# VH-VL binders against Probable Brix domain-containing ribosomal biogenesis protein: the designs that were tried, part 6

Target 1, 224 residues: Probable Brix domain-containing ribosomal biogenesis protein, of Pyrococcus abyssi (q9v200)
Amino acid sequence: MMLITTSHRPTRRTRSFGHDLERVFPNSLYMTRGKKTIQELLMEAYDRGYERLLIINVWKGNPLKMTFIKVHPDDWGYLGYLYLHGVKLQREMGFRGLNPIREDMPLVVTTAKRVGLDHLAFAQVFSELTTGKFVPRGDKSLLSIADKYNTDVLAVIERHPRGIVVNFYRLDVTKERAVGPLINVKIWIMEDGRRWDYKEAFGIKVKPRRKEGEAEEGARKDSH

## First folded at step 1 (VH-VL)

Design d12 (framework fv_duvortuxizumab)
Fold by ESMFold2-Fast, scan of step 1:
Structure d12 (fold): chain C 224 residues (1-224), chain A 118 residues (1-118), chain B 106 residues (1-106)
Amino acid sequence: as target 1 above (224 residues)
Amino acid sequence: QVTLRESGPALVKPTQTLTLTCTFSGFSLSTYGVGVGWIRQPPGKALEWLAHIDWDDDKRYNPALKSRLTISKDTSKNQVFLTMTNMDPVDTATYYCAREGLGYFDYWGQGTTVTVSS
Amino acid sequence: ENVLTQSPATLSVTPGEKATITCRASQSVDYMHWYQQKPGQAPRLLIYDASNRATGVPSRFSGSGSGTDHTLTISSLEAEDAATYYCQQYDSYPFTFGQGTKLEIK
């Protein structure tokens, strides 16, 4: 459950991405940024009962960065950041005019069946950032997970050669394929010190600004 | 250990072209999220961002100076170059190169002073 | 361009005191960066993305704020903190810096 907005003067593509997220994050609202400050957005989010504020920043006309902020009257703070290679919008995946999600269902976060440790680590991170519920995949079908957790919405963490993909399923719309948006994550950073970078994870030797993590080791194994 | 060092002429005549070289070590410009920028500071004045070049070979220039600036790199030699045409006495400044990490500059060269006078 | 105005222009304090430097942006800024520059030296990154302390920066430095108003706070000032401090935004091109705040230790 979150309030979603953009940096000031968003592109149409960035606004579309915000609206797409509103259609896959239960109990969430995309709000036009206008001249609103982060403090005003935090007040609005709190008044509406949201636990997160998400700011989508633009780079070269595309969504580049997703900043997740914890909403609390006495202890708000930055939680973490997703730096993106890019996104694929719901309309680019063939879906328009998706209905809002029922407010009483959770967002379940899981993985594709054949993933490495870096995908499992990110699934946990993504569930923390969104307040979603992480559910290990194993050999379970998405339908069986959805049924057990009384939801139609799943965020599925998938493999990608140049990063980690988040793809959204709406089982009330189609049981055949993801509806999107598709988010391709290159780097994620948590304020508690956990970090991941696809270049380091895939065996590219770089001088780190970050400490090493299990997610990075898992991704290297997956690339082979 | 990350280090950057600027080099170039200390004295430039009006109308001439300035070419500065930034030589760095301890990182690569092929790394996602990493860039190198140029920032200048006239004596006793504030910092002014000039240009940067990113990991994805994207080049950005300060619009106030864009017609005069060219930034380029030689990734194999760990070098970034800045060329500034039609130098004027108001361009007298200390010129810095610095490593950019998605909008902030975390390691800076010592700076090279450029005086523009006849 | 987004114009950053720092206040005060000059601040004179004694060791052990707290200093507060403000940066006001003409357009809203989600995340402000802060730099320290000592005479004859290159700037040093102190704070990035509003509140993150850069590597090697003492805990007495902290950043806060959002929108048009951002603050750098230095608690328990030490003689070595005498410097000019600059804010910087990256929400829009061109990247811009404030005009600087000169901190003098008595």
Scores: ipSAE 0.006, ipTM 0.444, lowest interface PAE 13.5, mean pLDDT 84

Design d13 (framework fv_duvortuxizumab)
Fold by ESMFold2-Fast, scan of step 1:
Structure d13 (fold): chain C 224 residues (1-224), chain A 121 residues (1-121), chain B 106 residues (1-106)
Amino acid sequence: as target 1 above (224 residues)
Amino acid sequence: QVTLRESGPALVKPTQTLTLTCTFSGFSLSTYGVGVGWIRQPPGKALEWLAHIDWDDDKRYNPALKSRLTISKDTSKNQVFLTMTNMDPVDTATYYCAHRYSGYDLGFDPWGQGTTVTVSS
Amino acid sequence: ENVLTQSPATLSVTPGEKATITCRASQSVDYMHWYQQKPGQAPRLLIYDASNRATGVPSRFSGSGSGTDHTLTISSLEAEDAATYYCQQYDSYPFTFGQGTKLEIK
């Protein structure tokens, strides 16, 4: 799917986040930045068959920024940017030592059951940035979506009072709850001009985020 | 402009099978996240959800009526069909089809005008 | 199934007054939809996801509530508001509607 790296001089937390993403983006690789230039990274990504290059930075009071770049030998370019309130690492959610996904399976991007149109729009944007497959949630359980699309990994877009949350599920690890990382997006900008800012759209008056794992209640009931 | 219109027989005899057609414009059931639902209303009574079908051919039925209901679509013709077997006088109602966003459950909007089906001998 | 009970069953009000319609669910509902149905017409979506007004719906309509208790409020009634109002939940299958509240304007 993608080559993942950091800006020069990454923090330990930023490096951990890169490794977490390697474990939820199928057929992706976290690579230490070292002295590599963007051109060298693009060449490496192309040689490995990746369609995206993701660079993780710390930016001006924001804990993290994620920059997505289209990989192509003759037509590479910046696609978009996610500015983050913060992240919760897989280890902080109780998961250590997860193996990367090297099998040929899609990353399915869907939403929690109770979200607004801004979350739908972001789910589509996130699928474009990652090359994931957007699947509307409706009344479907995450297990039924995973089964239909032959995948073990889902990125679920959730409500948050001050942004939009991305939470990752690995159904080969647990069907009970998300494994993370949890990403809280405050601003997203696409190079084609589309953009979103939580201050304009939401604020603290927006409905609070749904409880972790609530989206999977239907799956457990229906399986029974 | 999104519009839907129901069509089918006005009179059905007991034990017969009812087939209703919903013809729509302004959207496609090949579009991600879009669905069409069927809701009925007996004279002077409350609304009752029957079934829906989504862009990906995912189907849901009211469990009370599931054994009698079949929902299908013809995406190329912008049509959704509802079939209900073994009709009974208590099934007399106005039957509506309505647009929905299946990924968000933001309600049914817009609705067709409804088609009245009377079940009588 | 999740049974929705509306109250009152009917109410009669004069123009300019406030009306409150309640919907009580037998099981907790995070978000309630509300519909308006005028005689001889199809229902019209008024409120979705508890408190959001649908396109073209006047600001005098508002929704509130959580858990088992939800309300639709019309802050300054007009003659055109005479209709039957329905709540609907989508938290569980089957989707269910309340029995309706008939609003008459005198």
Scores: ipSAE 0.007, ipTM 0.489, lowest interface PAE 10.9, mean pLDDT 84

Design n01 (framework fv_namilumab)
Fold by ESMFold2-Fast, scan of step 1:
Structure n01 (fold): chain C 224 residues (1-224), chain A 120 residues (1-120), chain B 107 residues (1-107)
Amino acid sequence: as target 1 above (224 residues)
Amino acid sequence: QVQLVQSGAEVKKPGASVKVSCKAFGYTFTDYYLHWVRQAPGQGLEWVGWINPNSGDTNYAQKFQGRVTMTRDTSISTAYMELSRLRSDDTAVYYCARDLYYDSSGYDYWGQGTMVTVSS
Amino acid sequence: DIQMTQSPSSVSASVGDRVTIACRASQSISTYLNWYQQRPGKAPQLLIYAASSLQSGVPSRFSGSGSGTDFTLTINSLQPEDFATYYCQQSYSTPYTFGGGTKLEIK
């Protein structure tokens, strides 16, 4: 599916997030950034047969931005960006030592059973960014969807008061609960012009409370 | 103003079921997860489970699995917790509480509590 | 399940004192820890979330610290309304478990 890396100077938390994604994105690899350029990463991704390059940017030690790039020898380009309120790591959800997905299976992207248009739109966007397979939820159980599409891995798009949450399930690990990582998206932007901002969606006129590690739009930096 | 209003006290016999309601005011009901927490007389707090009012998805503590059911009715902004096969040690005040979900976890608004007494 | 242990179970203190309450998790929970205050006959009130973030409307004399397994709640200058029971709670993994509580009593 994709080659995953970080911006320069990643923290342990950001590296952990990259490894977590490697465990829920089938046929994907987390690679240490080091001094590699975007061009070098694109060549590596192409040589390995990946369709996407994902770069995780940090601010004050936390994953803040996910940049998705289309991998192609003649037509590579930036696809879109997810700006994050934050993430909850697999270890923070009680899961350590999960194995990467070695079998060839799709990443199914679906939603909670009852959702608004914003969540449906993002599910489609997330499918495009990851090359996952969007499956409408309806009244179906996650187990029935997994069985039909011959997969153990689902990304479920859920509601959040100030954003959109992506929650990952590994049905080969547990049938009861999500394994993570949990990704809380506050803004998404596609290079084709589609975009979403939680402030506009919820009519928020007052800036949300600032926490250390949360970046204001236009104040983002590589950190640590 | 944000407020969670729960149904009144219940007295039940062992083996019966009880259904407690929690009506939300002053915010968009489907934007926040609701948790249920109980407290036996003179004892500490115990988490029962949560419901996502938007999707209807639930998560229950293993010790209540098979006995508890959480539901909601979005048309009246009300969540419900039903506990079946009641035992005397289920006697407790049951609270509903609003959570900002993962990013700001913590229950920022609580209902007033519903006393459920299980006795013969 | 993650077990949460609070110490002490009770504290006697005077108005103006600095009080600290400890909470220990049986495994690492990062910073996914909340502190609540409960007055007799009332629902709990959130004081601190994410180990150190002060809830809106809560007096600045309350502060939280810690990460991993060891956490503390500090009340800088105790006021009469602070005599209550305090609970920690991990929000790292279900079931979300609470500590046994610390009762803060007037001397």
Scores: ipSAE 0.000, ipTM 0.451, lowest interface PAE 14.4, mean pLDDT 85

Design n02 (framework fv_namilumab)
Fold by ESMFold2-Fast, scan of step 1:
Order: sequence, then C-alpha cells, then structure tokens
Structure n02 (fold): chain C 224 residues (1-224), chain A 122 residues (1-122), chain B 107 residues (1-107)
Amino acid sequence: as target 1 above (224 residues)
Amino acid sequence: QVQLVQSGAEVKKPGASVKVSCKAFGYTFTDYYLHWVRQAPGQGLEWVGWINPNSGDTNYAQKFQGRVTMTRDTSISTAYMELSRLRSDDTAVYYCARGYDFWSGYSEFDYWGQGTMVTVSS
Amino acid sequence: DIQMTQSPSSVSASVGDRVTIACRASQSISTYLNWYQQRPGKAPQLLIYAASSLQSGVPSRFSGSGSGTDFTLTINSLQPEDFATYYCQQSYSTPYTFGGGTKLEIK
C-alpha cells in the first residue's frame, strides 16, 4: 500500500508511530529516512510497487503532520495533509509485537455507528489518502464488514470533542477492542481544495493553552 | 468561572474501598480530560490516571491497575475515582485536575479541585 | 516510565533574589514539560506549560526554558508569595510523572 517514513530527524515516538502504521496498513513498509530526498523515496516506493508515500513530520517530539503523496512514474504529487492533535501508540494501548499484515487484503475504512457528516466525509478522504476501501457503517458490526470484504484490518473513524479520531482494529489479534494506533486529526487539507478544521466543524471555543512561538521540529524540512 | 469541587474527607479501614467525586462548573464538561493525582502527607505528587468525560475511556498508572476505577456522569458534570483494597500507604490527598485534550499530548493541569483527604488506618 | 529529577530539593532565598530550579528527564521529552506551584495546604497551580509558555494570570517574573532532557524554572525577582514548593511534570507520555519537588524557603 504505501512506503512510510519520517522527517529527517525523527524522535523515538515518531519512529514507533511509523512502525505502528506498518502493522495496520496492508502491504506497507516503514523505512528509515536517513538522508533520502523526496525524489529518492518516490523512486524507492515505485520500485517496490507502492501507490503512496507517507511522510510523518514531528512537532514537540510527537507526530504533528502526515503528508500523503501519490506515487506514479510520470504523475506523482502531493495528495493531502493530516494535522494531528496527537497519537496514542499501540504499546500505550496494551499491544506489543503485532505482526505486520503480509497477506493481500484490503484496508477497510468505516465509521462508528453514531457519527456526523464530517466523520463520513473524512472516512472517504482517509480512504483516498491510503488507497483503503470506504465502507458505510450503517447498522453493520465490524465483524460483518470484515467478513464481507475478506479482511482483518479496519480503520474506524470515531467522534472526539476536539477532532476526528482514526482507530485501528486487527480482528486477527482481538475481536473485542481496537489495537491502535489512535490518531486524533484536528485539520485535514487536500490538494484539490477540500479542507476541514475542527474549530469550524464543532463550534469549539476551547483552544490549546499554548502560544505558538516555537519552531516546528521536522515539519519545516518535509512540508510544502 | 471554572471550578472543580470534590467530595469531603474519608476515613477507611484497610481492605475497604473509597469513591471520591469531582464536580465540574463553568465549562463544557466533555471538552477536557479529568486527571487524578494523589499526594501522601509531606510527599510529592503522583499521577493516578485520567478519564475522557466524552467517551468514558480511561487510562491508569500501572501501580493502580486493578484497584482503581474512574467513571463519570455527564448529566451532572461529575467524575468519580474509586480505589479498592485500601492500604495504609494509600493515605493521601486525592486531587482531580482538568487537563487539556490528552490526544494532543499537550495536557497541562490548568485547574485543580481542592483535594479530598483519604485516611486509611486500622 | 520517565523519571523526573529536580534539583535542589530545597533552596533558601530572600525577597528580590533570582531563583533557578532545575528539572531533568530520564529520556527526551521535547518541550512537554509543565511547572506547578503548591502553597502549604493548597492544591497545585499551573505556572508554565510547554517548557516556556507562561500560563494566563501568572506574573511575568516566572519563566521556563529548556528542551529534551534539561529544563529550568526561573523566578526573576522573588516576592513573599513565591515561597512554596515547585514541581515539574512531563506530559510526553503516560504515566505522567512529577519531579520530587523543590521547596523554596525564606532565608
């Protein structure tokens, strides 16, 4: 599915996040960035048959931004960006040593049962960014969706007071709860002009109690 | 005006359980995580865990796993911390504190309850 | 777990002094570091968040600095109401952990 990497000097937490994503994105590989340029990464991704390049940028030691790039020999380009409130790693959810998904199976993207239109829109956007398959939830259980689409891995878009949460399920690991990582999205922007901001969407008047005045670690190196 | 108001002091015997409440005023209860932090007499601060009032999700420090349960009632903007199988070394002031969204990794405890003294003695 | 170490454990100072308190993390926590003040018999109060950002309503004589593993809290010109215990706290990962505290005492 995709080649996953970080900005040029990732923290341990950011590397752990990259490895967590490798365990829930089918046919994907986390690769150490080193000194590789975007062009070199695109060539590597193409040679390996990946359709996407994902770059995880760091801010204040945590993943801040996920940049998705379309991989194509003649028509590569930036697709979109997820700006994050934060992430919760698989190990922080009680899961260690998950095997990577090595079987050819789809990533199904769906929503929790009780969500708004913004969550449905993001589920579709997330499926476009990852090349996952968007499946409307309706009244269906996660198990019935997994069975119908012959998969064990689902990304479920869920409500949150300050954003939209992506939560990953591995039904080959547990049928009872998500394994993570949990990704809390505060802003998403697509290169085609579609965008979403949690402050506008939820009418939230609450702000992080932080004054922006610090340089963003990693984001300056890899983002537009 | 933002305030967190906790229940009154408790005296318990070893082996009992205690349930402390924390009622929120002056803000939207579901917009902030609530943390529980304890402080033994003359000692420092120790984080117990948090609850997301919107989802009901919790996270506990391993030291308290299996003995602590955090819940909330959104209809009355109140969070609860229940600690079971009490020992004398659980004697402490227990604080609730409002933390900005845990998912952002920017949680700072900007408002604190007045504290609840829990004394565990035979 | 991330261990937080404060130094000194106590410091004696006079009104008007500049006081510096240090906090060290056992691993890099970037700038996910908060400072709290606790007066006797009272709940802690937030002074500084994100290592260097001053909480609303806190006097400008308080400042924080540092990143990674080494952090400092500075009180530029000590006032009588500043005699209290100060705690650093990492918010980088759970479990959240506090330093052992620094008691600021009248000289």
Scores: ipSAE 0.000, ipTM 0.440, lowest interface PAE 13.1, mean pLDDT 84

Design n03 (from n01 with heavy chain L100S Y101S Y102G D103W S104Y S105E Y107F; framework fv_namilumab)
Fold by ESMFold2-Fast, scan of step 1:
Structure n03 (fold): chain C 224 residues (1-224), chain A 120 residues (1-120), chain B 107 residues (1-107)
Amino acid sequence: as target 1 above (224 residues)
Amino acid sequence: QVQLVQSGAEVKKPGASVKVSCKAFGYTFTDYYLHWVRQAPGQGLEWVGWINPNSGDTNYAQKFQGRVTMTRDTSISTAYMELSRLRSDDTAVYYCARDSSGWYEGFDYWGQGTMVTVSS
Amino acid sequence: DIQMTQSPSSVSASVGDRVTIACRASQSISTYLNWYQQRPGKAPQLLIYAASSLQSGVPSRFSGSGSGTDFTLTINSLQPEDFATYYCQQSYSTPYTFGGGTKLEIK
């Protein structure tokens, strides 16, 4: 249950990503940002009964950052952030015109069968950010997990050379492969202090990069 | 400074297996992913897969699933690619390459290549 | 799999010329595009990463541009050492895929 939106002036790709997420997060809505402030978005989310507000920020025309906010009238707050290498859209995986999930079913978060502790930790974090249910994979098939938890939608945490991948399965659409979107996470940070960085976790050295969204005179264009 | 040194040329018969090595020098072996890329004579580049030398995790192109195995030995900073059930169309120069693995970064250092010839 | 198409497959040019090579992805790859140079009998060398970032040690006459599906590599004022084959490569998703290559030949 979440309200999904973008930073101001989203690209077509970023809007498509928001719509893709609407189709794999049960009881969620992608809302055009327009001129809405964070406060206005939080009020909209609360009025609609959503527990989370997700804001997708852009960089060079692509989704760069996913900010998850806890929705509450008196105690709202930032929960965590996913910094992305990139995303692969549902249409890029061969799926168009998927309907949003309106039924009361959980988003089950699990892992691929052969993953490390970092992937298990992220699966738990992703379930906290989304209000999904973390289910350990073990030797179970995705179909058996879906059946046990009465759901058609799974987020599967998978390996990647430069980070951690989140891939989505819709078993009401196909039992054969993921529908997407595919999200490639390079850094995740929780407001409670837990954090992960692929360069530290995987022993990968990276060249210095300019900080994302460093403002000149405090005038950010695509931030909140 | 940074250098990847591969094993020498191999000639194999169809159905055999080949194991190519790639030894890393001049950097911390476990800090960078290693990729394997092949090039058939007069043709373009084809990605085979990668290995994370720190964890031992691998990812292979679907075309090679079940035939390729990538491993590493951190004590000697060496990665290996073993390709089994060789066919004549596996004849190629096989390169190892270091993934710079920074956000959006490419393969910044390559081995000299190992020619694998599959003929009967 | 993401298909990478390069054009032209070959181009003839003279020292001092400006050359542009195109690369098209079958689907959007953001800026996850790299360019490599391969001289005859040698391994490829990274020139450009993240579509437009110049690799350390690569001459400034090389530049890259584009995002999404359409990308270009430009070589301004060709030098004799630039006659080689050039490949684009997407690193957006596995399997990583390369373009068919563009052979830059002396006129």
Scores: ipSAE 0.000, ipTM 0.431, lowest interface PAE 16.5, mean pLDDT 84

Design n05 (framework fv_namilumab)
Fold by ESMFold2-Fast, scan of step 1:
Structure n05 (fold): chain C 224 residues (1-224), chain A 119 residues (1-119), chain B 107 residues (1-107)
Amino acid sequence: as target 1 above (224 residues)
Amino acid sequence: QVQLVQSGAEVKKPGASVKVSCKAFGYTFTDYYLHWVRQAPGQGLEWVGWINPNSGDTNYAQKFQGRVTMTRDTSISTAYMELSRLRSDDTAVYYCARGDYGDYWFDPWGQGTMVTVSS
Amino acid sequence: DIQMTQSPSSVSASVGDRVTIACRASQSISTYLNWYQQRPGKAPQLLIYAASSLQSGVPSRFSGSGSGTDFTLTINSLQPEDFATYYCQQSYSTPYTFGGGTKLEIK
């Protein structure tokens, strides 16, 4: 699936998060960044047969940022960005020493049963970013979806008061609860112009912004 | 500078216990797991187990289950491996090495502690 | 437990030679394979992690390749300080296991 790395000076938590993702993204590898450039990472990902490069950054010293890059010999490029409120690591959810997924299987991306259009849209975006397979939830159980698509791993998009949560299930580990990591997304932006911000989605009142063009238009009108 | 410093050589009789220490310098002790690996004279490397210094959780290779106990003292950034009911085939150099359950390799390693079991 | 088999168990070579050491896992371990160098009387030192990634400070003459069950360590132009024992190690699943070692000796 993908090569996963960090910014040049990762925190321990950022490194742990990268390794957690390696355990829920099938056929993926976490690699120490060191002094490697983006170009060197893209060549490494291509040589290993990966379709994505994921870079995990610290954003303004607080929540993490996830940058997804399309890997292709002739047409590589930035795809999109997830800005996070935070993450909950697999160890913080009670899971340690999970083995990587060695079998060739899809990452299925679905939603919780009772979510809004924003969650459905993000499930589609997350499947594009990861090369996962989006499956509408409806009234289906996670077990029935996993069986139909011949997979043990699902990313489930869930509600949160201040964002959108991605939670990972490993049915080869437990059928009772998510293994993590839990990712709390506050903003997502795609290079094609699609975007989402939790402040607008959850009705947080924002002061109206004055556009620079409106100020210029006013000045021209006054000069006449 | 990141380093692990181990206690000195020990000579023990069969049936005794040995406790080897590993003191961490140059990093936050509770941020990384510590592994124990042994090597009998002229032989290869054998993984004994790991300890999470933050929680105190441990994982031991089945061969050592019931004879090995790993502990730590966070106030002095020191981990311990105690091996009981010693046999002559426990004679080996015992290494501690830094890793994490999320880091798939061991770096750095301590200098090693020679444990000799002889009557 | 995952069994790790190295070949050869020993190899004699001269300075400047290209040396290859093979490591085979009893089941697929993806790229969770590391290579260590051990000089007599010293602790092991990490050379290669994740099958092919060179550890910081390790000379570029060392390289690793492979995935799944079959892995190779290559020393491109042997130097006097390279005469040592080399171990592969899987970190895919506990208990972590090592190959039997390959002793590199001077001809």
Scores: ipSAE 0.006, ipTM 0.456, lowest interface PAE 14.1, mean pLDDT 85

Design n06 (framework fv_namilumab)
Fold by ESMFold2-Fast, scan of step 1:
Structure n06 (fold): chain C 224 residues (1-224), chain A 118 residues (1-118), chain B 107 residues (1-107)
Amino acid sequence: as target 1 above (224 residues)
Amino acid sequence: QVQLVQSGAEVKKPGASVKVSCKAFGYTFTDYYLHWVRQAPGQGLEWVGWINPNSGDTNYAQKFQGRVTMTRDTSISTAYMELSRLRSDDTAVYYCARDILTGYYDYWGQGTMVTVSS
Amino acid sequence: DIQMTQSPSSVSASVGDRVTIACRASQSISTYLNWYQQRPGKAPQLLIYAASSLQSGVPSRFSGSGSGTDFTLTINSLQPEDFATYYCQQSYSTPYTFGGGTKLEIK
């Protein structure tokens, strides 16, 4: 599926997250960044038959950022970016030592049963970024979807008060709950101009500024 | 089971208006965008516009701006497309189609033939 | 507006043949390209979305490929029910535009 790596100076959590993703993206490889350039990584990914290069980095120290790049010898390019509130690692969800998926099976991307248009749009965006297969949820169980599409791995797009959550299921590991990682997306941006921000989508108000200038005289005291 | 059911065929004179309906069954009406696409006899497909049934927001092809109005009634899961100042070259089958914001239409209505003739 | 050009406009083929239909965009549309099949007197049906993703329930003999400006739809081992008109559509930018169609006729 993809070559996964980090920025040149990854945090421990960033490296663990990369390894977690290797375990839920079928036929993918986590590679230590070292001093490798983007061009060197693209060549490595192409030589290995991967369609995507994923770079995980820290954005202003925190939270994490995921950059997806299309791999092609003559037409490579940046596809999009996920800015994250944070992640919950597989270890933090009670799963250690999961094996990578080496079999030729799709990553199915679907949604929780009751989600809005923003979640449906992101499910499709996430499928484009990863080369996964988007499957509308409807009333179907995750087990029935997995069976129909001959896969053990699903990424499920779920609601969150401050963003959109991606949660991973490995049905060859357990049918009872997600194994993770859990990814909490606060902003996504596609190179084609499509974007989403949880603050705009959920109408979240910016707190008033009180430390810069004369906020009291500048603020309207009347609600008219 | 998902289904989009459209109103019946219409015959109009040039200068008149036509209002086509599209009723949704088998899914939550406000979870999917609805697009309108037309096809003149023996010709290809032409996008007219979309409506977001949740917000009521619309987006129309510039060619139809000022002549087309898309609305919806969430209480009966029905979308409407009204085209005014009809011309003979507006003669076409008009389809409604369901979309998840990425421009692919997984379910289509059966189509409504609108004939504009003197 | 993004212009979509399909070739050929029509093709005659026999059951069992492999048919390839091309679609070109006037500017890069990434993978925002969909393929539809339309049988006479019927509404179009989605075959392929996002350039290469097979819609649920569509036979595996249909496949799509390409990115940027050049796209192809391939039908392997043509079946009697495949004789129809095929349309590509870009969903990258409004107005969403369709190719002129390719009519697949029996030989």
Scores: ipSAE 0.005, ipTM 0.432, lowest interface PAE 15.0, mean pLDDT 85

Design n07 (framework fv_namilumab)
Fold by ESMFold2-Fast, scan of step 1:
Structure n07 (fold): chain C 224 residues (1-224), chain A 122 residues (1-122), chain B 107 residues (1-107)
Amino acid sequence: as target 1 above (224 residues)
Amino acid sequence: QVQLVQSGAEVKKPGASVKVSCKAFGYTFTDYYLHWVRQAPGQGLEWVGWINPNSGDTNYAQKFQGRVTMTRDTSISTAYMELSRLRSDDTAVYYCAREGYSYGYYYGMDVWGQGTMVTVSS
Amino acid sequence: DIQMTQSPSSVSASVGDRVTIACRASQSISTYLNWYQQRPGKAPQLLIYAASSLQSGVPSRFSGSGSGTDFTLTINSLQPEDFATYYCQQSYSTPYTFGGGTKLEIK
């Protein structure tokens, strides 16, 4: 699926995040950046048969930005960017030492059962960025989707007050809960012009605050 | 007003099943995990399990595996816990509680239901 | 399963006293530790999350500290409404587990 690396000055936490992604992106490899240029990374990815190059950038010790690049010998280019509120590592979710995924297994991308259009749009975008397979959720369980598409790994796009969450499931590890990493996306931008910003989508203008309106909205939705 | 409202007290005989409901008000039901925690008379708190109301996925403590089923109905923002093959030592107050998260971090169980007393006696 | 051990199981104190309650995890849980207060006949209330973060509306006399396996809840100047049972709880991995509780009683 993809070659994963960092900007030139990764922290331990950023390296851990890269390794976590290696364990939930099928047929993918985390590679130490060292002094490699983008062109050298693209050549390496092509030689290894990967369709994507993912670069994780840091800010103040945490992953800030994920840059996805299309790998092709004569038509490579930037595809899109995810700007993050933050991530929760697999070890922080109670999972260590996850085994690599089989090389022929697809990454299925789906949504939580009750989401809006923004989440559906991002699920499709995330599928394009990763080369995953988007599958509409409907009323299906994650287990039934996994069985139908012959996979053990799913990325589930979930709601969040401050953004959009990507949560990873490994059904060969546990059928009960997500293994992570959990990615909290605040902005996504595609080179084709599609974009989304949580501040515009959720009406958060200046600073995060206690939301009286959120409580009332939930009550109205329940009665409706 | 953010609150969780539970169904009323139940008295059951050993071997029966009980189904407790927990209705959410004042927030988006699918944005928070929902836990079930019980407390036997005069005893401490014991975690039973959780449900992700968005996905429907559940996680149960091993002690209750095979006897507990957690479900939800998103159209009425209500979660359910059904406990089968009841024993006298299942007598307890059962609480539902939501768990928030932000930026990938979990923020503890910040809103609790009032509790439902389940008494199992002959 | 991660075992949570609280000490002491009960403590008698007077208004104005500084009270310290300890909680130990059987393995490292980083800062995934919460503290709850429970008054008789009531549901628990969240006091502290992420080991040291004060929940909104909770008085500043409450504080939490620690990481890894050893955690402490401190009440700097005990008030009459603080006489209750206190529980620690880990959220690092499932099953979630609670300490046995510490009952704070009037001396």
Scores: ipSAE 0.000, ipTM 0.445, lowest interface PAE 14.2, mean pLDDT 84

